# Designs tried in a protein design chat: VHH binders against THO complex subunit 6 (THO6). Part 1

Every score and structure here is a prediction.

Target 1, 367 residues: THO complex subunit 6 (THO6), of Arabidopsis thaliana (Mouse-ear cress) (q8l4m1)
Amino acid sequence: MYGDATNWNEDEYRESILKEREIETRTVFRTAWAPPARISNPDAFVVASSDGTLAFHSLNSLVSQSASFGYSKGQDVMVAEPERVVRAHEGPAYDVKFYGEDEDALLLSCGDDGRVRGWKWREFAESDVSLHLKENHLKPLLELINPQHKGPWGALSPMPEINAMSVDPQSGSVFTAAGDSCAYCWDVESGKIKMTFKGHSDYLHTVVSRSSASQILTGSEDGTARIWDCKTGKCVKVIGSQDKKSRLRVSSMALDGSESWLVCGQGKNLALWNLPASECVQTIPIPAHVQDVMFDEKQILTVGAEPLLRRFDLNGALLSQIHCAPCSVFSISLHPAGVVAVGGYGGIVDVISQFGSHLCTFRSSSL
Unless a header shows other numbers, all headers, positions and changes below count from the first letter of the chain; antibody chains are not in Kabat numbers.
F, E and O are the ipSAE of ESMFold2-Fast, ESMFold2 and OpenDDE, as the mean of both directions, binder to target and target to binder. V2 is 0.75 times the mean of E and O plus 0.25 times the DockQ between their complexes.
Where letters were taken out, [cut] stands.
Atom coordinates printed by the task and the answers are left out, and those that the model quotes come from them; centres of patches stay.

## First folded at step 4 (VHH)

Design a01 (from n12 with S31R; framework vhh_7n9e_1)
Fold by ESMFold2-Fast, scan of step 4:
Structure a01 (fold): chain B 367 residues (1-367), chain A 119 residues (1-119)
Amino acid sequence: as target 1 above (367 residues)
Amino acid sequence: DVQLVESGGGLVQAGGSLRLSCAASGFTFSRYAMYWGRQAPGKGREWVSGISYSGSSTAYASSVKGRFTISRDNAKNTLYLQMNNLKPEDTALYYCARWLSGTYPFDYWGQGTQVTVSS
């Protein structure tokens, strides 16, 4: 045939543009490192995105792909091939966590569809299912479904989204931060609600288990953080301004390894609390809205609506700031080896060493 | 000031279709679940449909399920209700409402748009 090989296929070209746009418009909300005891894939991590997918990546494979990738004119971020992609949720996947620290750990995700879904990590990572199949979907071992509430006029609420999870394998529980202003304690084995935590006046952004005290902490759009007793479901303490007009959303919270220190991301500030003393000991101003916080031993890591990962000491001194590829960064995940993954706007993940060097920067390919 | 303004109502024959719109202003529309309610002559308000802030989750009253479709455009701050296979009992003033949060339901609703279905 003459000339056919020199002409672009218009349908294939259009599909390639649509696929690139889908990748570019994605947001990564959370990453999670797989347990270190997984010998066959010790550098594994999972990415939860706005398209409802969970993508499994190997750091060794990403570094190899980065070595082969050259930044061409008009290209600034590589598109990486994941080891596996599954559609976990209808609508965005907001959080991903591992339940357990050994080879029998569960991979849990939660999302806009009001579900927590769970898979045995070994099965998820080692399945023979093709990455290129249109419906790359593994049947969950676990599904938890948020309750719907009744209102005036005979109204039934839409399914409340689940914005965040905290795991407590010691008690057999997962805690969820819901769009209905409630936190829930779920029994992982039975799939049933063990406790409901009611008292916030707006949707929850974050939940953190404080296992040593049999408590959870929640952060809300209502501008308060709250401490709850897990045995009674009652609020023990409200952390917030007396002046409601000055309250800014509590977007993020973290406990240190001792569970005595709490950092809260609230608007453009970090608040550091000593929980046994019930005292706010530091406030640290941030130039952008805080979207995630984490402890690294006696240091605080934070990201937000800026392309920066910041590190502070407990006295509020800035120790470092590292430029990240996402223009807005939604989450931090810290590996026990000190490697950090951050995810954000544009579907971009940046993996940073314990020394602050960039190991790889990428977008996951879509289904 | 929070404002919700409904439009798209009118007179239609049984079996017909209408699409209602609600224009929202004075708040961050993309952060709230939105609802349609209706009030028939001489009756109290009843719930019709609801949609989550992202648009991924919807709920419907049993009387309209399968006939009505709720949707939203967060870029345009607009809520929609596509009404198909209309019945005379669907005749009502249709209201757009904001769900405040979780267990705290409606705090604002519009003036309404009249839908009249002839037999």
Scores: ipSAE 0.339, ipTM 0.729, lowest interface PAE 2.2, mean pLDDT 85

Design a02 (from n12 with S31K; framework vhh_7n9e_1)
Fold by ESMFold2-Fast, scan of step 4:
Structure a02 (fold): chain B 367 residues (1-367), chain A 119 residues (1-119)
Amino acid sequence: as target 1 above (367 residues)
Amino acid sequence: DVQLVESGGGLVQAGGSLRLSCAASGFTFSKYAMYWGRQAPGKGREWVSGISYSGSSTAYASSVKGRFTISRDNAKNTLYLQMNNLKPEDTALYYCARWLSGTYPFDYWGQGTQVTVSS
């Protein structure tokens, strides 16, 4: 908001209050740990937020800043300067993933504007180059644009949003979960759609590649999870209740390392499936709506509309509960070393050690 | 039940402006894409504009692009259409509609608000 020349002191004060409120009302939807994917000390990670930004942070820098953030400052949460911040999307950035595991890895993001954008990670992370004419602008190497659909009365749909991505470097593909109820397989080299997966009756929340079987799995607002054959684009299995009254949105899904075990977050429940047996083995009730799930080997991590990170075994036994700083937690990212980053309401990121101790809690500064 | 109630229509001279509103109730407004359509005398309904559930993506019919702006307030469950540089050919009954999903058609629409543009 620009002030006029007559009232600049009050405009400057108002702008500072609005900036503080913007930071506090922001939501972090996803975090992603940067390569290398080998077991090493975690350091670099990227934060995707409701303001459309991708913010790169160093864990070592954040931990040092957190250790010096004391009572004398009178603040409840540290505001940290990112190593790099880019406005990646018009509207929220919903997901961020790394494509590849080495120095040539791509950083990918998707968002409400219906686009996937990608950068070479080493170019994104490099901050030692002086830029005098171009200020903090990195051109993406990759841009995938969701299709628009024709409707009644000659209508053209708004650009459908992309709510989630799954990467499959072995097949050269990225899979997207779209607001038009479709999943799409994209060829990374050509930037073109290789396959469209149609069958859901409402927008998609999640997509997961099952490359060992040449399949993908999708979760939808329609209350079903679906398994699709990537060769034909056909749905091979529908997982869901026939009763609309008992249908709960499938908000989140994860496969284990073997791609034989699936966990689905569905309303206030986790459902654990053995895919070769095509059998639901366990249902775990959760006190709040589930917003993300993942596997840590033979254990399940989950977060949701509560300030808790929960850990379960495959029998549904609760192994641990760890308090998180966001009052509602939208995502989990796990580093191979066992360090977890969670992001959520209020623009807050909480980084938790493999032993359950808090390493740092922060909000990224504004662009 | 689902209700959509349009308001803000009226008589205006060519080159003038009007702001239409649509009050939505009976569903979670913030989860649905919303549309404006219109029906001129003696013609079928035609699409005017659409907006995604978050408001970050919009689309317009070629006849209104650059003159009309669609917006929404999810906290107030209200859809808006700001109409500038109105022309006599914009005379129509204007409807708001809910889009069930990207690939599936409108499942609910309102009764409309009349816009009349005179020279």
Scores: ipSAE 0.232, ipTM 0.677, lowest interface PAE 3.7, mean pLDDT 86

Design a03 (from n12 with S30R; framework vhh_7n9e_1)
Fold by ESMFold2-Fast, scan of step 4:
Structure a03 (fold): chain B 367 residues (1-367), chain A 119 residues (1-119)
Amino acid sequence: as target 1 above (367 residues)
Amino acid sequence: DVQLVESGGGLVQAGGSLRLSCAASGFTFRSYAMYWGRQAPGKGREWVSGISYSGSSTAYASSVKGRFTISRDNAKNTLYLQMNNLKPEDTALYYCARWLSGTYPFDYWGQGTQVTVSS
């Protein structure tokens, strides 16, 4: 009528461009430190990205490159060549974990294609000087395929994605958090589903094994965290949600070393639970949406939709706050030596020392 | 309110092609798997095709595999079905539906768009 349509169309156009840029930007969803984890000098780690790749990097090599890069000379973030890169998934690789701690450890990844794929770490890390990489010639030792479900009209569900994994070598199991609202327990030796955990009403973001109690914990887009009995597959407790109408997704969960303390990331809050007491003992407000959490002994590490790594004690006191290069940070991985790797938006990885100093900041090459 | 509006149907000769569209509104389209189903005259509804949130994973009924292609444009909140080499047996009312989550069934579907294939 009076020019409202021109302003409305301009806002729609701007939103379209911003969405297109976000879709086109490579994202690192997870990093994982390679065994043996007990090494005092951390070196090998693997990066899982939105292009479906797993990239192996050496910290010692990256630190040397970072010292020489000269970011202060007006350069962007350095681009590092990985020691090895494998196209592990069709579509994004959402999680990467090591199964086992000895020389027979498996490297596992899961992704949008509904698969868990696994390789012997030794075979993955031992690079024969490769010819031009035109095809992925590294065949996985293990492939777990998410189940498809039947719906109305004879419909077969799309392949549900696998958003997260938790490993339990003691029971010979890998647990997966699936886009079909289910968690699954897989027998690694046979490659078969041992148990299905059904009860969430929306896709799962996170799964954590609580092996001391023969349980798993799951966090869902439905706004609940749940504890499940691994023997029966039954939900034994719903945890985390206080406000039914204002439920925000449970994006992330972590257990401490004793498996008695649980931290949940839900919207802009951390909830600290003492599991034996079945009580929420602390709620910690965060300025941005929480995307990952973990324990460092009796301290909590968090990252989210902000360029910051935050550290809290169990009383909710902020101990440290470290700036990260990604504008949004999706994951934390902690080496036993205290070194932290964070990955996020823009394909950027930051490696931070046990003392809070930056060791290196990089993007993996797109090859 | 959730709305799914199908369009692009019509009369076509055997061997021809049609492209169906489904315009979605009232929900975060990019967060849901989307489906096409159809109902032929005198028969129940049957599944045709499905597509994941991102569009990276697709599935097809055996009767249409190789002839139909499902796709989506998350920026435009629109689902598509490209139908090639149409057969008289493809004559049906075609419905767009969203898959609620995982093992839970369709919770919304549109009014449908009629496809008629003449021999």
Scores: ipSAE 0.191, ipTM 0.647, lowest interface PAE 3.8, mean pLDDT 85

Design a04 (from n12 with S57Y; framework vhh_7n9e_1)
Fold by ESMFold2-Fast, scan of step 4:
Structure a04 (fold): chain B 367 residues (1-367), chain A 119 residues (1-119)
Amino acid sequence: as target 1 above (367 residues)
Amino acid sequence: DVQLVESGGGLVQAGGSLRLSCAASGFTFSSYAMYWGRQAPGKGREWVSGISYSGSYTAYASSVKGRFTISRDNAKNTLYLQMNNLKPEDTALYYCARWLSGTYPFDYWGQGTQVTVSS
């Protein structure tokens, strides 16, 4: 039963231990709700994970699967079968976004390999799977590749990762937050860089388009958020911590629907800024490190290094807190109907209703 | 504290080989690209080789390509440079360096290890 020493392969054993550890540390970094379509599931969403996959799920299917475990609540996390799973990246997929809202909408992802890849959503969701393949070899329509830089002594930089994206279909642009401390504006039709935003001193965590002002906002490991003019590529304003020695990363940012209010997640604090006034009007302390923020009309949603989804009003009053299955939560995505999907550590996704009840909890399956 | 410690240098005849090591501590080694650079007496620093965080991608200066091989062991927090067919022109102090970001590339480098190639 134990075999003998000649049957031992140390490299294979080492690989098996590393793979098991990778599975145990697997993370869902982002989810995105799909636009409604006539012949596709209107409650569809895509999950981007640390193994480089994009997984398409149907909420109706997940709720049906979850019902069989409803009676055992908390004993096990179900492993859900996706409608489709594609390996999109070498290394983690950090962000997933939809570009457009009609039948021509694109599904975009970015990741550790320094690429943005894009597919027609209709083609991604409705492609013929008659080949009986678990992995789909769906060729992307769009591939954007981060530039490499020359450093001191003529050294070529590693491929910088892309940590976040913001879409602006009105201008035909996608903005990326890169590991080379730069943000980039890409022309979607040509696949070429239209503008480079230089000024941060460390990698970027987040980028948000402010189309009404022809600006973008970026958040960095360097402890600053910055506002940039899209026409010049120049930094308009630096939003920094009170003390450079106590600077904490700006992990997350969101704009409200009017694009006048900005919320920044920085360490264990939310900072609420009125951009026309250029003033910080509120600081909200959080018990854990903030990992994502979002506006829901006049309310702020936040998640972080705790198993909780918190909701605040603009005065900083806590309106609700809802327990989430991931012990650390990395992202929030809000459906127009008020349904929220959160993703995090352990490859776990929770889908929460507009009333705060759990609709389903599942683990994203690997390829 | 971030620390990089080079070793493995020495005296070697032209045509010989040496393997350099760089022991890294005080940071998550597997999250950073690493580089080897060198400085000859009375000359500025020059880039020699670089390796991605995963080890999947490598790059070399034209002067060493085909003779030198860069590698890393992320489990041991160690960077390596295998140097073959050494030339007198390879005589230099060899440094390892951590790449921080594209615009501010090297934030830490070691004290170096001396390589001397005699004819």
Scores: ipSAE 0.235, ipTM 0.652, lowest interface PAE 3.4, mean pLDDT 84

Design a05 (from n12 with S56R; framework vhh_7n9e_1)
Fold by ESMFold2-Fast, scan of step 4:
Structure a05 (fold): chain B 367 residues (1-367), chain A 119 residues (1-119)
Amino acid sequence: as target 1 above (367 residues)
Amino acid sequence: DVQLVESGGGLVQAGGSLRLSCAASGFTFSSYAMYWGRQAPGKGREWVSGISYSGRSTAYASSVKGRFTISRDNAKNTLYLQMNNLKPEDTALYYCARWLSGTYPFDYWGQGTQVTVSS
């Protein structure tokens, strides 16, 4: 829905998102580019979807298929066969990340079932007799399970979903944004919680590691972004309005390469913060609800509840806008070569070149 | 105004069945996990069952597991508890409750509906 949602209350917005997620047979929530693609041309990437699957695709294969598909008149979206599909979660898979950049990199996913699951990327991508099955039950080597909280009357809380992850291989950690309003630091080697970050009053949408400062940043449905010290687990700063009546959810956050600039997606606005100065230097209005943001050097990329990828400079000037195939776009992943993959509504992925041309548009084949 | 209204209680013989209903209003019912609790005369409240916002996940106290079934109808904003093979120790005032989020548990409760099981 591309209309003005500023008058919606929190409950109505949650219901709308839940209905959209349930009705769709497949929505792509996140894509991730595989290592060692950072210096070379992009090829391997993984797609996380609402049916709980992770689908591995080759861009070179997709581009070749897309060229051939252009000669078949009458269809607007190609259905592509993935190199591999794994059912990773019960319910939606909300985020997918690579942990590490070498031959021992892990593929991690998190989802509605309150789990993080991980596989060795080399084993996930390579041929085996089990890989001849389109829906493969490849056993994860890592499983992290969210804690459930004790409630009144002897009750056990609902299993908190994991909405987002941030990886920090230098500290051996993965950070998770949970539905119980907490962020968690997990030790990857032991699979144990190293730290719990408590203070938000509603579920978390996003978490970003700020390794240079030994901090994380979180964004919440409660309308605040928070900065936390990883050594103590204490909140060091609350970013956002003190007026609770005007607070809109913080759906997305990104740090630039220097970890000095923060962009937050909040309702129909981007807020640009200089963290060393502790100053909001720019507010950029967006016509639709913001669903993802990221930095491309000193430029800001954003997508949301509209079929557009927008690019801004740090002064808030619109540099470009590119039409995307999904009518609502949930995520951006940027390859160092400048190629962008976006995923969204209807299970559609659109891959866009560094020059803004469309390389391929597709849905993964049904299982 | 958030309101939870329980109904369907009554007097029943041991081994009998009852179906409790909880009508929810004033909030987006489908966005919240919902719970049943009970309080027997002279005792504190105890948890009976819980159901996730989507209905995909359910949980039960050991004392009722296999006998009670929790369900919800998000289109009707209604929570249900099907109670089979009732025992005298199931005699209690039964409450409907909303789970707020994660670490912030019940914020609203109904007034309750009385269930009396005769031996």
Scores: ipSAE 0.317, ipTM 0.746, lowest interface PAE 2.4, mean pLDDT 85

Design a06 (from n12 with S56K; framework vhh_7n9e_1)
Fold by ESMFold2-Fast, scan of step 4:
Structure a06 (fold): chain B 367 residues (1-367), chain A 119 residues (1-119)
Amino acid sequence: as target 1 above (367 residues)
Amino acid sequence: DVQLVESGGGLVQAGGSLRLSCAASGFTFSSYAMYWGRQAPGKGREWVSGISYSGKSTAYASSVKGRFTISRDNAKNTLYLQMNNLKPEDTALYYCARWLSGTYPFDYWGQGTQVTVSS
């Protein structure tokens, strides 16, 4: 039974997964709003891109640049200078999250290289070029490394990518959605795996912490969403389609503030679930494949393989539809003030006000 | 729904050749490594051959190396095993399988195709 691992190219395997996601140009996979320096004023956010970078931007600077942006034939989007850019990953950075809300908050990123890396946000955000290196390198405070597994007949797996994270500072945990079909609970303080969640039959797209119930929810390419008990690591419920004939990947999930309502993006549909009742109460058809969802109180925001941000009420009525610059939109991040950042194909980010007006549209400069 | 359907087995004399095919559906075939395994009567399942998603890298069990050739056609979602200089000990039910980066669920295995090599 020898020779399997020595004949596989892990870089080719990872590249094939990226191509399956239709990644042929630089793409913004996620944005995250930093803890605000001022009440109700979003002033900073971080952009995670397919080139492995994390770019920090100031909204005030971007709005000023957008207001003075000129148009010429063929010019479609302004290129903005970030406040700071760091190469966080070898390969794409798929998710970025803040761990904590105070001045000791950590900036976390995960990516194709199977790593979670973390920095103190204060240190990351400070622009101190005096007596420092010109290189955009900042040593991480935290590094979590995905396990490699024995495959069929003893062959070692390629390094599994980390596609998504969910943070739970109250339990000291970060949950990861991995390419090996597992979710992992990591202890932030020790850097060790506390729990492995096994049961999905294909890679995970999304993970969401349900801390009020000591549970997590996962969404998979296998067409199921699953609820797991964090104390035992056991799957307590399979939600969504169990029909193997017509299963569609669960690309995205979100919980409302009460953690009683779940919205799942599955193919060209949103499914709204009441978790205590264990029932699907609404299905909302979408013209394109859903790539991200979230709750804004009693409203649902969604983006996908179309240049549109849609807003629905819980009865499935379309409340608003806003045109976005990326032809395909991969993520939504919502600031408490109601300002939304969306990122997508072409490395483009749109920032949209709480009233639905565009504040700025841009690409970050590369390293 | 992941489906793998093997074909091309049959009865052949020692020294003969067969080509097995595996038709794949329900997943992006070009993104995954594929394997052929076999199970002889009264024995456990053994690995035979593997191929990377691109077809660049191949691997073989020592018992078949130099006699069997694995290949794939990503445009047709089909995996092949060319078996030359067959021996009676190659008699087995042959399965194709998908590898999921450290996981290997049995529901990704096909029904199998029977190969019988007479002496």
Scores: ipSAE 0.000, ipTM 0.164, lowest interface PAE 17.5, mean pLDDT 80

Design a07 (from n12 with S54R; framework vhh_7n9e_1)
Fold by ESMFold2-Fast, scan of step 4:
Structure a07 (fold): chain B 367 residues (1-367), chain A 119 residues (1-119)
Amino acid sequence: as target 1 above (367 residues)
Amino acid sequence: DVQLVESGGGLVQAGGSLRLSCAASGFTFSSYAMYWGRQAPGKGREWVSGISYRGSSTAYASSVKGRFTISRDNAKNTLYLQMNNLKPEDTALYYCARWLSGTYPFDYWGQGTQVTVSS
């Protein structure tokens, strides 16, 4: 009735700006490559974001879209349509992992709402827009809920967030790093806690399974990394500075393929540990705060509060620096073929080849 | 110096509403879960409500559930308690508290703001 197409539509313009701002202020916390992976042709991966969504993307589709993308005035980064997007969490989704490597693999996510949710990857990846479906067809098969602790005066603790996961399909377990300063071992089949790892004095940033030793490693805001025995739930080693005043958060950890070498990201330093010797063999300073680390065979990859992916050898020599699109980079995921996906500030994902060339740079469109 | 300062209390009639505020200073407010507790005359302290550090999770005592709403503004370092359908039994000194960490409860409390609900 008062809709005139020749007039400036202030509401549509405002909605467009708010949607663009939502996309630009979003953060990608983690990406994960889907199985089964072909060593020469990575395709599917999932993006976990601060808006609580999981977005599934095809690399082949993204590369095609990138080649066809024209930069219009005011659009510097491609906004890509995902193959599927699901609101997995109330609040941010902090981590995404695949549980299993075969056709029965589960897609797991954890978030600020204190839940782990899981779906069959095959069902998640299939577009099912059936007219017969009246319920949410992506209802999770698995939901793990963090415990709330009892305090004085009848109080309940806040729901602890889950900041990170590590999967161990051999033991039927998923390990979680929680905001209540505990790590938890969950039985995937029953959905019950098998073990609680208690001893950190502040929330956990990271957890890594060391299945060969029946151990986990945790990194905390308290400035320590800890090694735990999975059979007893007891801390067997504390890794950290004896000087509490100089302790910076342990933001990130990774094990090499042998599970003998540990790299820890702590403040503006990487620490390389030989676990059998229980010895720190190398400390590598970097100019920015470390946010993620991983091993690529005998090399260390790191990202942090800078727009760079760095690669080091085990002696601490810088091998390469690759410019990334996010001004702050929160995560690395490495495909077996050597392709790396990094995610970060602004909702930006950058996919980088094994040779350091950029394959695509994008933001996922919002729901 | 950690400081928590409550305000917004007063006299209100049964069925009325009040909004309490707690101004936090001396620590990184956005890193801590925050709580409201109360103490009625001649009674022990009672938990009222709690909110996670980002505000994504809330919890309430059964006596106030559905009537009270906890919220926070991390940019302003301020905690709020919206109290609706107040009852004479809600008469108490209301204080905010910081939850230290996970399984380790309250380390700091404010001095409180008095709420009096007349029948």
Scores: ipSAE 0.264, ipTM 0.705, lowest interface PAE 3.1, mean pLDDT 86

Design a08 (from n12 with S57N; framework vhh_7n9e_1)
Fold by ESMFold2-Fast, scan of step 4:
Structure a08 (fold): chain B 367 residues (1-367), chain A 119 residues (1-119)
Amino acid sequence: as target 1 above (367 residues)
Amino acid sequence: DVQLVESGGGLVQAGGSLRLSCAASGFTFSSYAMYWGRQAPGKGREWVSGISYSGSNTAYASSVKGRFTISRDNAKNTLYLQMNNLKPEDTALYYCARWLSGTYPFDYWGQGTQVTVSS
């Protein structure tokens, strides 16, 4: 019942090869700005990498390290010393998010091992003088484990990956986008699944909470984005083409602050949707495959399989493009002050000011 | 166009080892979870092991856990099963399969390679 077409073509094949090679090469998949930074100057942020590590960095420390590195030779990109680094996952860490905005916020990560792990941010951020191995194994306060599927002949699926998370502290929930084609709503306090969202025919890349409407939105390798009712777990709308032969993966999604505007990254296109009207109002072609999207008020930020951060208005006009150090960029995190961190291929992170200047470029060191 | 071709089977004595290979073609191998199954003479098919698309996650039937190791080489489009400490009850036709997802887990499987373990 997943349909008769595979939507296979040469571009998909090449993308899959590049994706696999990037997973095998150390890659930064996500960065996240710490909650105290939201009401102050940007400083603390966390980097999630393909080696399963979470690394905490201080922007002020990175700027100082960059000045010192200017007199060093033999390296093309500075390797930064993190404030703390922990091995959060046994395989790649795909997403990192902060749950809550106050001093009791949790740092959450998800990864290839099918787990969400969480720590109190205050405990994670406290630096110890020692770099002993046991001190780098900070035990999580929270662990959510994906369900395994049963198949014929007594088969049990490998643990499905968790590719993305969306947090909703108001409802006490974390939503996950899983490799088993399902999205899950988790109760953070109990660690139990509240709801399973079934209907996609291939693994999920992205999930975003739409709290104002008690909905979530998901994007899938199956080429559809879907809107789901959180109370029933039912799909209320399929966004985009139902033509299986023309489907490109929905790699990324973002909602604006009003939760009325959705931008989807799909293949080499951005689609801008007005959700109350259920209308696609703009399609913006991009020269490379889109890997992440974000709203900055009434502007759209996008990165992808090119060394560029692009900025568009809602009419699709290109406002700026900024060269990034990673040859392929996987994620954007925007601080409220307008400072952007991007992460990508080679374990490289670029921090870019609100004026488009580079504040620091570095490789996040592992354990 | 999907093809899965198993090789590496043969006759071995109890306690011996074999390494099976499955060569995949006609699809993006690195995008799919892969499985080994087996069918003993006069018995139904049973699952042996599975591996995620990236190779980071594996699962094993209780009967083979600790003795068999599943692995993959995505650059070579090849799935492997290293079988150690073989037992007569491991005698079966071994086949690889592609896991689609959701409620229809297997959409393609190979013709198999025979493993015979003498006592």
Scores: ipSAE 0.168, ipTM 0.648, lowest interface PAE 4.6, mean pLDDT 84

